# Designs tried in a protein design chat: VH-VL binders against q95uq1. Part 15

Target 1, 197 residues: q95uq1
Amino acid sequence: MSDNHEEESNVPAYVPGKHVSVDQLKQQDAEDEALKRYKESLLGTGVHAPKDDPRKLVIKEMKIQIEGRPDTIYPLDTKELIKEMKTKPFVLKESCHYKITLTFNIQHDIVSGLKQTNTVYRKGIKVSTEKHMLGSFAPQALAHSVTNPRHGWEEAPSGMLARGSYTAKVVFTDDDNEEHLSVEYAFSIKSDWKSDD

## First folded at step 5 (VH-VL)

Design K17 (framework fv_patritumab)
Fold by ESMFold2-Fast, scan of step 5:
Structure K17 (fold): chain C 197 residues (1-197), chain A 118 residues (1-118), chain B 113 residues (1-113)
Amino acid sequence: as target 1 above (197 residues)
Amino acid sequence: QVQLQQWGAGLLKPSETLSLTCAVYGGSISDYYWSWIRQPPGKGLEWIGEIYYSGSTNYNPSLKSRVTISVETSKNQFSLKLSSVTAADTAVYYCAREMGDEYYFDYWGRGTLVTVSS
Amino acid sequence: DIEMTQSPDSLAVSLGERATINCRSSQSVLYDSNNENYLAWYQQNPGQPPKLLIYWASTRESGVPDRFSGSGSGTDFTLTISSLQAEDVAVYYCQQYYESPLTFGQGTKVEIK
């Protein structure tokens, strides 16, 4: 019972190679310098976040979009709604095309290099780990929106062995390795959708 | 309340094809998964496979090469065909409705005894 | 495949006494994030098809008497009949629905002492 299971280290799922191009490094450097100047500008204006909310990242909602199906929207702007997420699994049909959109606000200070790490489990075994750089975002009244994949659609797995129930954990961090949010959710892969008639 | 009624061949010879049908009464076949499960005499239950009313199927890997499940939504029926039977296929065969999106079963047919003479 | 093992194979219990049936899975059927056990229990009376008693390890199916209860988590599960009645003489099966293919226990026969 002394173990913190959230800190356990499992064998990581396959991730893209470790190669980073010279062009990518130059792009990151340019972005970092621009963000530094922007942060200095914000600090000089005396901009203040709400006193009762210390969060830098506030997810308003997560939208699951499936080609040919109505969108499923999960409001996530409170800690209670985030906790309830794992009790409301969504369904993906084998081979369906889908994408996930996050709508969020940034508070207090610019967040540099916001990224998400999504780990999927089946039978308690790590199936995949994917890391996506979302970008750098400034505090503003209008919510930011990011869709993954940014272009086209992701395809759900297919086959009898792919069918079943899954759990997942997504963690949002920045380039300072500050953890902003962790969300657990569940989904299943099924052979077909329920009838619309 | 939903009721399932089954019928089909009771006696088969080795190498023949088993054919069983299940009819749904008191409810619609639509929007549910339907399964076939068998029970050899004096033994436990073995899941054969499932079908969604749209025609999508999933089979037990141990039987996949010999099994075909089909559905006729206009007749509110679904059927099982098992090819190349042997004495090991002697069993009571049940049709059943899958509850929701998980594989536990809330309604069962009364069963059909199939005997394959060796 | 997940193998399901029940114990005992049979038990004799007097009317009004408690009957306890155990079921063990070869691997966990619990999901951490939703904290649900993918396990069901069925009752099969002689000459009849199985009837659903319990799902999600401990949720009683509508119409099932309160004397039936399910408990356990992970790999070890129990079906309890608090006060055996004559109509409870049957074979009981556990079933996992955590992963395909579905598998059932070998069955436990409950008889009157």
Scores: ipSAE 0.006, ipTM 0.472, lowest interface PAE 11.6, mean pLDDT 81

Design K18 (framework fv_patritumab)
Fold by ESMFold2-Fast, scan of step 5:
Structure K18 (fold): chain C 197 residues (1-197), chain A 118 residues (1-118), chain B 113 residues (1-113)
Amino acid sequence: as target 1 above (197 residues)
Amino acid sequence: QVQLQQWGAGLLKPSETLSLTCAVYGGSISDYYWSWIRQPPGKGLEWIGEIYYSGSTNYNPSLKSRVTISVETSKNQFSLKLSSVTAADTAVYYCARGPGDEYYFDYWGRGTLVTVSS
Amino acid sequence: DIEMTQSPDSLAVSLGERATINCRSSQSVLYDSNNENYLAWYQQNPGQPPKLLIYWASTRESGVPDRFSGSGSGTDFTLTISSLQAEDVAVYYCQQYYESPLTFGQGTKVEIK
C-alpha cells in the first residue's frame, strides 16, 4: 500500500500541452520548425533510421551493477531478447547495494519529454514504483543511458518475508503520452549469491 | 527429476556427534536452499536449519549451539552434524530442498532413523 | 516462535466423504504488503517422507489432485479433502514460513471409518 503513496509523490499528474497560451503555441510551432531543420540536417549527414524497423526507442542492454560484484549485462538488441528477459532472472543478496542501467537509441524522430516508470511486483502485488523524467532525445549514433537510482545505490530488502521471486516492468512514455517501450524482467532476493563459473 | 539420497550413522551413544549426508541427483545443488528436518517417533516435524549452496546458514535457535550444516558443491552434497546427542535426539532425519524462494519443501530424502541409546 | 496448532488430532471419514482439517497459528502469517499467507500443507503416508500439497494457503502443488483444497487467512486455515480416497489415509501437517524458525503443526491423522 506504500507504493500507491510513493507513486503519487514521485510524479504528480502531468498532461502535455494542458496549460498552453497563444505564446506557448507559437513557441511550439517554432520548435517544430527547428525540429524539422534538425532532422533534415541529421539525415543529410547520412544518419538514418532503418526503414524496416519502426521503433523510435531501441533498447541495447540492461546492466545490473552490484556493489562489490561484477556487472551483469543483458543484451536487448532484438524484440525476441526483450520478450525472453523475464525468463532470465538475476539474484540480489539480502541488503546488497545495487543499481540498474538501461542503454538505448532513439530512431526516426526526436522524442520529447521521455519518462521512465519502473514498477516492482511480488505475485501481482505492487511493491514499489519509481518515475523519472529523462528529457528530450534526438536520433544519434551513440546510445543514451539512464540509471536507477540516479544517485548512490538502492538497498535490497532483507529477512524471510523479503526473500523470494519478484518481477518488474519498466515503461517508457513521452510528453504526448505515447508508450514507446515496455520491458519486463525478473529477480530473486536470497541469502547469498548464485553460483559463478 | 530431483532425488535426494541420504546416509549416516543410525545408532549413537549419548554425547556422540550425529553425522548425516545428503546427495542431490537429477539436478544441481547450486542456486537452491537445502534443509534438515527431523521427526521423533510418534511426533511431529521439527525444522533443524537451512543452507544456501554457497554456504550461508540459518538454524533453529533451539538447536543452534549444537548444529552445523555444510555444503560441498563439487560433490553435489550437503551434511548435518549435531553434537552432544541425547535420547531426545532420537528421530527420523530428513533432508529436503527449500524453503528458499518458495518457502516450502518440494523434494525430500527418504529419511534416516537415528537412535540414541546407552 | 510461531506455534501451529491443528484440530482434530485424528479424524475418521468414510470413503468418498469430505474431510476437514483445521490449523491455527499463534500469530498472523499474513504479510500485509503482498497480501499472502505464508502457510503450507503436507501429506505424510506411512513410512514415507512428507509431500507438499498446498502453499500460500490455497495454491495447489503441481500433480496434487483437485480434491485437495486450502483456505483461510491470517491465523485460521483449513485443508479440505472433498472426497476421501483410500490413498489419502495419512498424517497431514500445516507449516508456517512467515518467520524463522519454521514451525509445523502437531499433525492430524486421517483414517477410513
Scores: ipSAE 0.013, ipTM 0.520, lowest interface PAE 7.5, mean pLDDT 82

Design K19 (framework fv_patritumab)
Fold by ESMFold2-Fast, scan of step 5:
Structure K19 (fold): chain C 197 residues (1-197), chain A 118 residues (1-118), chain B 113 residues (1-113)
Amino acid sequence: as target 1 above (197 residues)
Amino acid sequence: QVQLQQWGAGLLKPSETLSLTCAVYGGSISDYYWSWIRQPPGKGLEWIGEIYYSGSTNYNPSLKSRVTISVETSKNQFSLKLSSVTAADTAVYYCARDSGDEYYFDYWGRGTLVTVSS
Amino acid sequence: DIEMTQSPDSLAVSLGERATINCRSSQSVLYDSNNENYLAWYQQNPGQPPKLLIYWASTRESGVPDRFSGSGSGTDFTLTISSLQAEDVAVYYCQQYYESPLTFGQGTKVEIK
């Protein structure tokens, strides 16, 4: 849903000439109240979203965590940084253990049934696609984080055929099939880590 | 733009060690694999092995017991040593850059003829 | 080891005519996961190092004239020179990079008839 204020203002209309029982009106009120309490439990402490930023999902950063190495962090606060991401590939050493974390804020409204689809390509050919149901997220001061794999580590492939340059696209959609975010990134699988000079 | 300059001993006796060096100009040795490939006179090409700029190596199993490839990043150079040579090691030896991380070769040195004779 | 066999060993073609060189691998060099053929073609003039012409079976290297084309998949590959020029007189080699050790064909010598 695209508008918190609009939804919060919605109240069932009473149409003249229609008669609704007191019990039915109480049931409608109870359902509305339950929904409000549910939203409040998800929101926690109130947050003021910028009026000039219509985005519901605002990516803050992508973190590459590799066992035995320092985390690599890509700030993604702006559209320009997101566009530049694929020009700054990261390196995965053959057989290394890694995981990727995306950190984001939700603004304006609760996002229900957020799904992540990650597709990996090599020279334009799709080599894998993974879809993960992430759940529902509410506006809040602290950023949300989602890590893949959720538990443990992913192991980078090994061998001559696995080495090379890859591109990937991660797309976030919700229960209404609204696309909230699309990030393209690049990586390489190599015998050893990239030069540190 | 990238140029590979190679040098080393061209005439060896059986049992000696072949030593060749390749220097990279017009580009960085970093973040690439670098290979040695040889060609006996009038014959086809044989891959010897490769090195990543970090020092990680992969060798042709047929030569693995005799081959050492090393890299000197500070000099932008890499080198081949082949021990216990015989007449069968007579060949033109080329250094080359692996294109990206795939094992096809986009830049080649001029070649060094190595003759092993008694 | 994957054995690479080229045919013919030698080919004589008139200037301006088409030259075709075949390369056969002892096992498939097509990787099912990315649907790519791990095959390259090189040109070698006498006294010169090999020059990359084609990679991934059909992708021309930058700067290589469009008269050179590669085709085929799996085990059977062809290098075609659509209109032979004098500077194309050379030995041509195919190479697989599907598995270690890397292997090359024995070469095909192209001469003017």
Scores: ipSAE 0.012, ipTM 0.526, lowest interface PAE 8.1, mean pLDDT 83

Design K2 (framework fv_patritumab)
Fold by ESMFold2-Fast, scan of step 5:
Structure K2 (fold): chain C 197 residues (1-197), chain A 118 residues (1-118), chain B 113 residues (1-113)
Amino acid sequence: as target 1 above (197 residues)
Amino acid sequence: QVQLQQWGAGLLKPSETLSLTCAVYGGSISDYYWSWIRQPPGKGLEWIGEIYYSGSTNYNPSLKSRVTISVETSKNQFSLKLSSVTAADTAVYYCARDMGDEYYFDYWGRGTLVTVSS
Amino acid sequence: DIEMTQSPDSLAVSLGERATINCRSSQSVLYSLDNENYLAWYQQNPGQPPKLLIYWASTRESGVPDRFSGSGSGTDFTLTISSLQAEDVAVYYCQQYYESPLTFGQGTKVEIK
């Protein structure tokens, strides 16, 4: 009974409203300074993006949590860190319990129906594709955090055929099928942790 | 250093079950995979299968229907059973340690010659 | 299954001369993600179990003399003994550990001329 969810992380999404960007909110409230200041205090400094940065989704980090082990954290703030991701594999012991948390900011506009498609490859051959509905996210100062699986733990495979090196490609799209981010990462499944613990 | 010692019946008749045991000395059986490999007289090496100290096994598909590998962690040993033997199963049988997760073999037992004859 | 083929089946070399053994896999044993070749070499003296010489195609096992070297990538691999000594008379086997089942070459017998 491993999670076979090709469409079932059922994170509640808010009912879609009118599409309004942070810049549009600020512009609409320009003649009401008190309301503008109040909204800015709610959204915070984290929603102010450079004009030349059109990204709606800015990934901050990926965290690998393994039951009984220290967390592994990958900062993904820059294009270089994202490119290097696949050269820094994390290790999963056979049958270990793990979960992956993604932390990100939303800029400019509300993103409706954010979806994650994760495709895993072994020795260049596609072995699985999983799709997760992450929900709808608004610009805000505090970063958003999404953990998969949403509840409990995912169990790593076991056996000689499962051991070895894997790559994965995760793609983030929304209800309009716009691609917001693509990240390649790597991991290996091993029989044991190193003696370093 | 790690040393593998093996024993078992060397002479069998057709249709009998081959049973061999390998004991690990100088190290723990835990956290490793352990394999059985055979070599018919004058021929090359054939991998039979492996076992993880927790009991998980993987067998060569050509032998899978006849092979059982088991482990006794409390005794620091693992064993091979091969059922329904024929003259084609005559070989020297080796136990070996799989190096980490890579499946090349760094320590080998001395070998046990198993002869199947009427 | 990955088929491993060695050449030659037997090789006679004078003491102090170079011995070269080839191993070919039926499909690539180079994994692109770690850039490693999943290929090992073993030496087997008469009446003895095989002894690991080389792993990852070119990494020499601790305690193995430096006259032994491994090279190659993908499907074509070579074990070289730069200056053959009397104790090197043995059968040599290559092994892939790229996929299950693990498979070995048929062996190359090295003898003195």
Scores: ipSAE 0.007, ipTM 0.500, lowest interface PAE 9.7, mean pLDDT 82

Design K20 (framework fv_patritumab)
Fold by ESMFold2-Fast, scan of step 5:
Structure K20 (fold): chain C 197 residues (1-197), chain A 118 residues (1-118), chain B 113 residues (1-113)
Amino acid sequence: as target 1 above (197 residues)
Amino acid sequence: QVQLQQWGAGLLKPSETLSLTCAVYGGSISDYYWSWIRQPPGKGLEWIGEIYYSGSTNYNPSLKSRVTISVETSKNQFSLKLSSVTAADTAVYYCARDMPDEYYFDYWGRGTLVTVSS
Amino acid sequence: DIEMTQSPDSLAVSLGERATINCRSSQSVLYDSNNENYLAWYQQNPGQPPKLLIYWASTRESGVPDRFSGSGSGTDFTLTISSLQAEDVAVYYCQQYYESPLTFGQGTKVEIK
């Protein structure tokens, strides 16, 4: 919501490797038991994904934590919940400290270089774009958890020009530029919390 | 205070393109959304669409295929084009300012009557 | 789209008497995060553009006489004119600004009895 990362679009300096499936990694090292054991320990064995669910990224929930206030939790593990998220906006007080935690599962294949691009709009115009590298994740039974910012808190903007209603779109992509998920949400920045009294 | 002055062709034949312009006086066109709203004779109000000074637009889905709204920040004005008009497009057309944080309208132009007849 | 329905379509009221206009939205225009209703009221005198009267369902626009008041929440809203004056002869419109496309009620015509 503060300064965004600038767009460069220069010719790529390096070409990263393509993602590799769990089965493909194990097959490549079949003749070498030490490498096979290493790859299996890295990927996690015994993980099963529903065959009728083609998603590689399944977000269980998004949690918005504001210092000194109760957490706001959005379950997002179905397409219907994702679609409804923009109708359930949240409020940030000017200069409040907040952070966002995503809890998710990876299915079918390793996702390399999972990246979150969050674009904030005011009346249809981009006001900021933030890109955050989340990391590389393997299929496993236990959910992964990533908090942004990783250290401390993010500070909400302040001032007359910052107050108002916003919409945002977060897009999750990987090193191959495959788009896994797009979520729209809404929020507002206010001078004070509204009393329920 | 802010004042909106509008002008454009008031008499059209079916299939022609409606073109209206709205000029902003007493304030900057920057940092606001600007809307077009129409009212057929004896009927209610219909929102057509809006534009931000950067050129970004939002249109009523019912009119999106025929509507183009544009802005000229250097002239402090914005314009509406509605293509392929029919008698159903006969209305008074208003330009208006959208509030910065909300979409209610605090200033309106005087209106331009557009009549579409053969 | 959110459909806005007003009642009555027309209302005849004697000078000095109370006029009440109702507006119903097809879905809630209450924003849970700030507990605000995204509803406005406009007055349109013959031959003039609409003029903003009320926003946030109950907040009176600067310069609007205190005989005008708005009330309601969620899907049901009311505009009240406590003591009708001659200059209040007009058509009144409600508008939701909760979601796009922006939509208006069909209007209520207020005339002197």
Scores: ipSAE 0.000, ipTM 0.439, lowest interface PAE 16.5, mean pLDDT 80

Design K21 (framework fv_patritumab)
Fold by ESMFold2-Fast, scan of step 5:
Structure K21 (fold): chain C 197 residues (1-197), chain A 118 residues (1-118), chain B 113 residues (1-113)
Amino acid sequence: as target 1 above (197 residues)
Amino acid sequence: QVQLQQWGAGLLKPSETLSLTCAVYGGSISDYYWSWIRQPPGKGLEWIGEIYYSGSTNYNPSLKSRVTISVETSKNQFSLKLSSVTAADTAVYYCARDMGDEFYFDYWGRGTLVTVSS
Amino acid sequence: DIEMTQSPDSLAVSLGERATINCRSSQSVLYDSNNENYLAWYQQNPGQPPKLLIYWASTRESGVPDRFSGSGSGTDFTLTISSLQAEDVAVYYCQQYYESPLTFGQGTKVEIK
């Protein structure tokens, strides 16, 4: 069976033996409504997926963070933007410290055991394959985010053999072996940064 | 289509400094490596060095003490200076673009013949 | 430095016949991590700059006729012209881009027999 979010156990009701004023009752009602709205936000009950959008996984953006430099953000929330991704390469300077954050929404159903497989190519030849388990995610109003590496920074390679242009393909699958999304992107490793980075 | 146009003094006396310039047309100098390569008459090709548009350089160790490559991104051009020339520096000098960052050359200038004689 | 040696120094081939040029590197130019050979081939006509024919040992540059092909791996490489045409009379150079300094073979002159 697929992994899912556990259902919350019912908590026994506790009734305080205390007299409450009308003002206190109004305050309690306001707090209860705020808690209800917050909980609905977390659980996605206040948000409905578009009926004409069958996607279970919608990537909002990919963020490239490089130590000491401004973040680079790629919006990816449409099929057109995903297709254009590989024409907009990012640059990594030799030995720089970087990390990549994905921000996404889940629609329709809980996705259990979401994982990504990232394969890097140079001139059509595979140079690496990395697999990362992202977790299980429910539909909710708040976007989910995952950063790789989870801890610290990744260090870009250095040297003449490492310099060059790369392409990559990342595929998102789940515990049911359903493929949700495939994105192709490009990057290069250079001795120095791009102009106007 | 990218085109490289080169110019500079073609006749030098021993001990002088060679100065050549290469201008990039039909494309940006930014985000590429650019090289100088020479060919003595009737001989093969010798790589001199490369420059990234940011100014970072790598030189052939055999020429490093005498060579300087520089770039002017505002003019879309880069240049070669080779000091203390001798007759052995007589060659056709080419500028070229690296394909991406891989250091094989997809576009070449037409070449400039440099003759060192008294 | 990686030394590049071509053979033969000169080759005479009849029109329409196959021309084969060999290139040997003094050490391997195959990078194990990406399984790529850092080798290119160029054609140079008299009075002209070199023209890129092949990169990554066997990938033909856009616009280069399919009669040109590259093969080999590690230290031994071959450029083949399957059916020599008159415009193929030129000097051919191999180049390694595995390590600095970048080095070229001494050249092979192809002439009509």
Scores: ipSAE 0.006, ipTM 0.468, lowest interface PAE 10.5, mean pLDDT 82

Design K22 (framework fv_patritumab)
Fold by ESMFold2-Fast, scan of step 5:
Structure K22 (fold): chain C 197 residues (1-197), chain A 118 residues (1-118), chain B 113 residues (1-113)
Amino acid sequence: as target 1 above (197 residues)
Amino acid sequence: QVQLQQWGAGLLKPSETLSLTCAVYGGSISDYYWSWIRQPPGKGLEWIGEIYYSGSTNYNPSLKSRVTISVETSKNQFSLKLSSVTAADTAVYYCARDLGDDYYFDYWGRGTLVTVSS
Amino acid sequence: DIEMTQSPDSLAVSLGERATINCRSSQSVLYDSNNENYLAWYQQNPGQPPKLLIYWASTRESGVPDRFSGSGSGTDFTLTISSLQAEDVAVYYCQQYYESPLTFGQGTKVEIK
């Protein structure tokens, strides 16, 4: 694959002002009903962070969507499932049209400028690095969803040299360069789909 | 461990169709590419074509109009048909496994001598 | 098509001596994106199918003796047998797998002096 992809933002983001913790915002104006309602509209009614889970970013699933085929869904909401990801490669047929959707929750604080860096390897050699700006996200009851590409489809490579097994590492960081998550995964480009697809 | 056994008609007349079968033992035909390669007596190797276990094929352009490769996964077998044979098609024919998606050959059948004579 | 040319056509070497076989491709078989050469070497003993020796120009197949080595890049490749043994008398073929159709060299016959 080509290296030197430009950074992109896939999702419009709206947050009022600079980074402010959810807890700090709630505490400062607990007795003001108008501000309370405004905060509830921003944060969503019934927002609760799980106890003993310090993660700010929790990926619920990664969905591989291929035109004309059933979706492949990888649940990723536990450390065990994330570690398993690299042992469960997905297959892309040459020239197929595909897109990848991440569904995730944000916990504890607003995450500003969430971005992903995806590095792909073939036989241990780096073949591409791509960065995508995902946006800024607040804790809320409903999961956030980001699809790449945001519009249309990506086309898988084709040809004898493109076929084969690949590994990849995706790292999620924010505007403060805090690393939230790293996931390793694998995929193959083949002439046709597997018999069990 | 993996063994390829091949069979088929060894003596043909010009214009007839060559038909060879290769059976895979000691391993699955699934998730591999399988090729046919031939070698005229005393000469070098010529790649004929390949098939992925799902049925997708790629053929050498020099032979494409005459070649059909097919696979029968339930029997762990794949086959070659070459139509309109001439004396130039006289060769030992080998079946072989392409290692994964890399297109070099790690297991070979013993070969079948095909002679085309009038 | 990529044409593969070997030299020499025939080589006579005494037991224990070094044998060197060359292979040239009409086009580069080096893929710049992964810096790998799409070249393999095979050994064919009389009456037997070819046996894989080397892939990716220099990687030995499992079970192949360390006296066999491959080198080169782009269009020029070499197979070396550091100390010829009696069982190494065979015809050797190079193969490119950079582009379809897959193509082989014409072969180099290695004999004992």
Scores: ipSAE 0.015, ipTM 0.512, lowest interface PAE 7.0, mean pLDDT 82

Design K23 (framework fv_patritumab)
Fold by ESMFold2-Fast, scan of step 5:
Structure K23 (fold): chain C 197 residues (1-197), chain A 118 residues (1-118), chain B 113 residues (1-113)
Amino acid sequence: as target 1 above (197 residues)
Amino acid sequence: QVQLQQWGAGLLKPSETLSLTCAVYGGSISDYYWSWIRQPPGKGLEWIGEIYYSGSTNYNPSLKSRVTISVETSKNQFSLKLSSVTAADTAVYYCARDMGDEYWFDPWGRGTLVTVSS
Amino acid sequence: DIEMTQSPDSLAVSLGERATINCRSSQSVLYDSNNENYLAWYQQNPGQPPKLLIYWASTRESGVPDRFSGSGSGTDFTLTISSLQAEDVAVYYCQQYYESPLTFGQGTKVEIK
């Protein structure tokens, strides 16, 4: 069973009464503005999305961590960067230990039952499909992070047939079968690291 | 276009060590595997082994006890040493680039004839 | 090791006629995960290094004339020259790159009849 993680962000605005003195009304206005500023300081920009950005899921970055090597970070917070991702492959050495972390924000509404499906291809042929339930997420200032594997490390394949170029597609969907985002990326498995990695 | 230039001693006596070098021109040695392949006179092709520019090697098991392939990235070169040679090692020796990670070969060096005789 | 066997050892064909060379592997060189055959073909003229003609059993290398074609899957492969030209007189080799060690066929010599 998946764990439910719920956050409710729909709170109706309360309207102050109109039967008070001028001094009391001014005092009440100051208190309401102070409360609003306090809430804004806690929630930051994560609660309010740009009016011209309809995305509910915004990937900030993909981080490739390889044991014993520096992290590789791909910024993905624009549609242009996401489209370019597949032209910027990363390298995995045979048998290396690695993990991939996605950092993201949710905008506009709560997303219930967010799932990722990662499909790996070699020369257009599907070689694996892995599904992972992420949970339910609300708009908030603090970015969410998901690491695969959740614990420990993945081990890259080894051997002559494992070496070569791969492409992958990660699709994010929810309980309503709404597709929020698709990211295509590429990687290669080699006997050893590239000179510039 | 990448070109391979190879050189080394062409005449050896039994028990000596064969040493050949291959230089990469028109491109970088980095990010590719590089192979040695031999061909005895009038016979077919035999893969000897390969090296990645970082130094990782894979050798034909039939030759593994005698073969060493090394790379010198600063000179854009890689080399073959084959120890304890016999007349059966007489062949034209080719260096070649492994295309991608999938091991068909292009380009090839022009070949070096190595003769082992007493 | 995967053993590669070619047939025939030599072939004489008239100019303009079809030449067919067969290559058999001792085990399948088809990789199920990518549905590719790890098989290449080379042409070798006397005194020259081999020249790549075909990889992935049927993909023609850039610059290779379209009269050369590769076919087959698994253990049985064919190189076809649809209309033999004088410059096609050479020895032809198949190569598997499915597993180490990499191995080649014994060669097929193509001559004009």
Scores: ipSAE 0.006, ipTM 0.488, lowest interface PAE 10.4, mean pLDDT 81

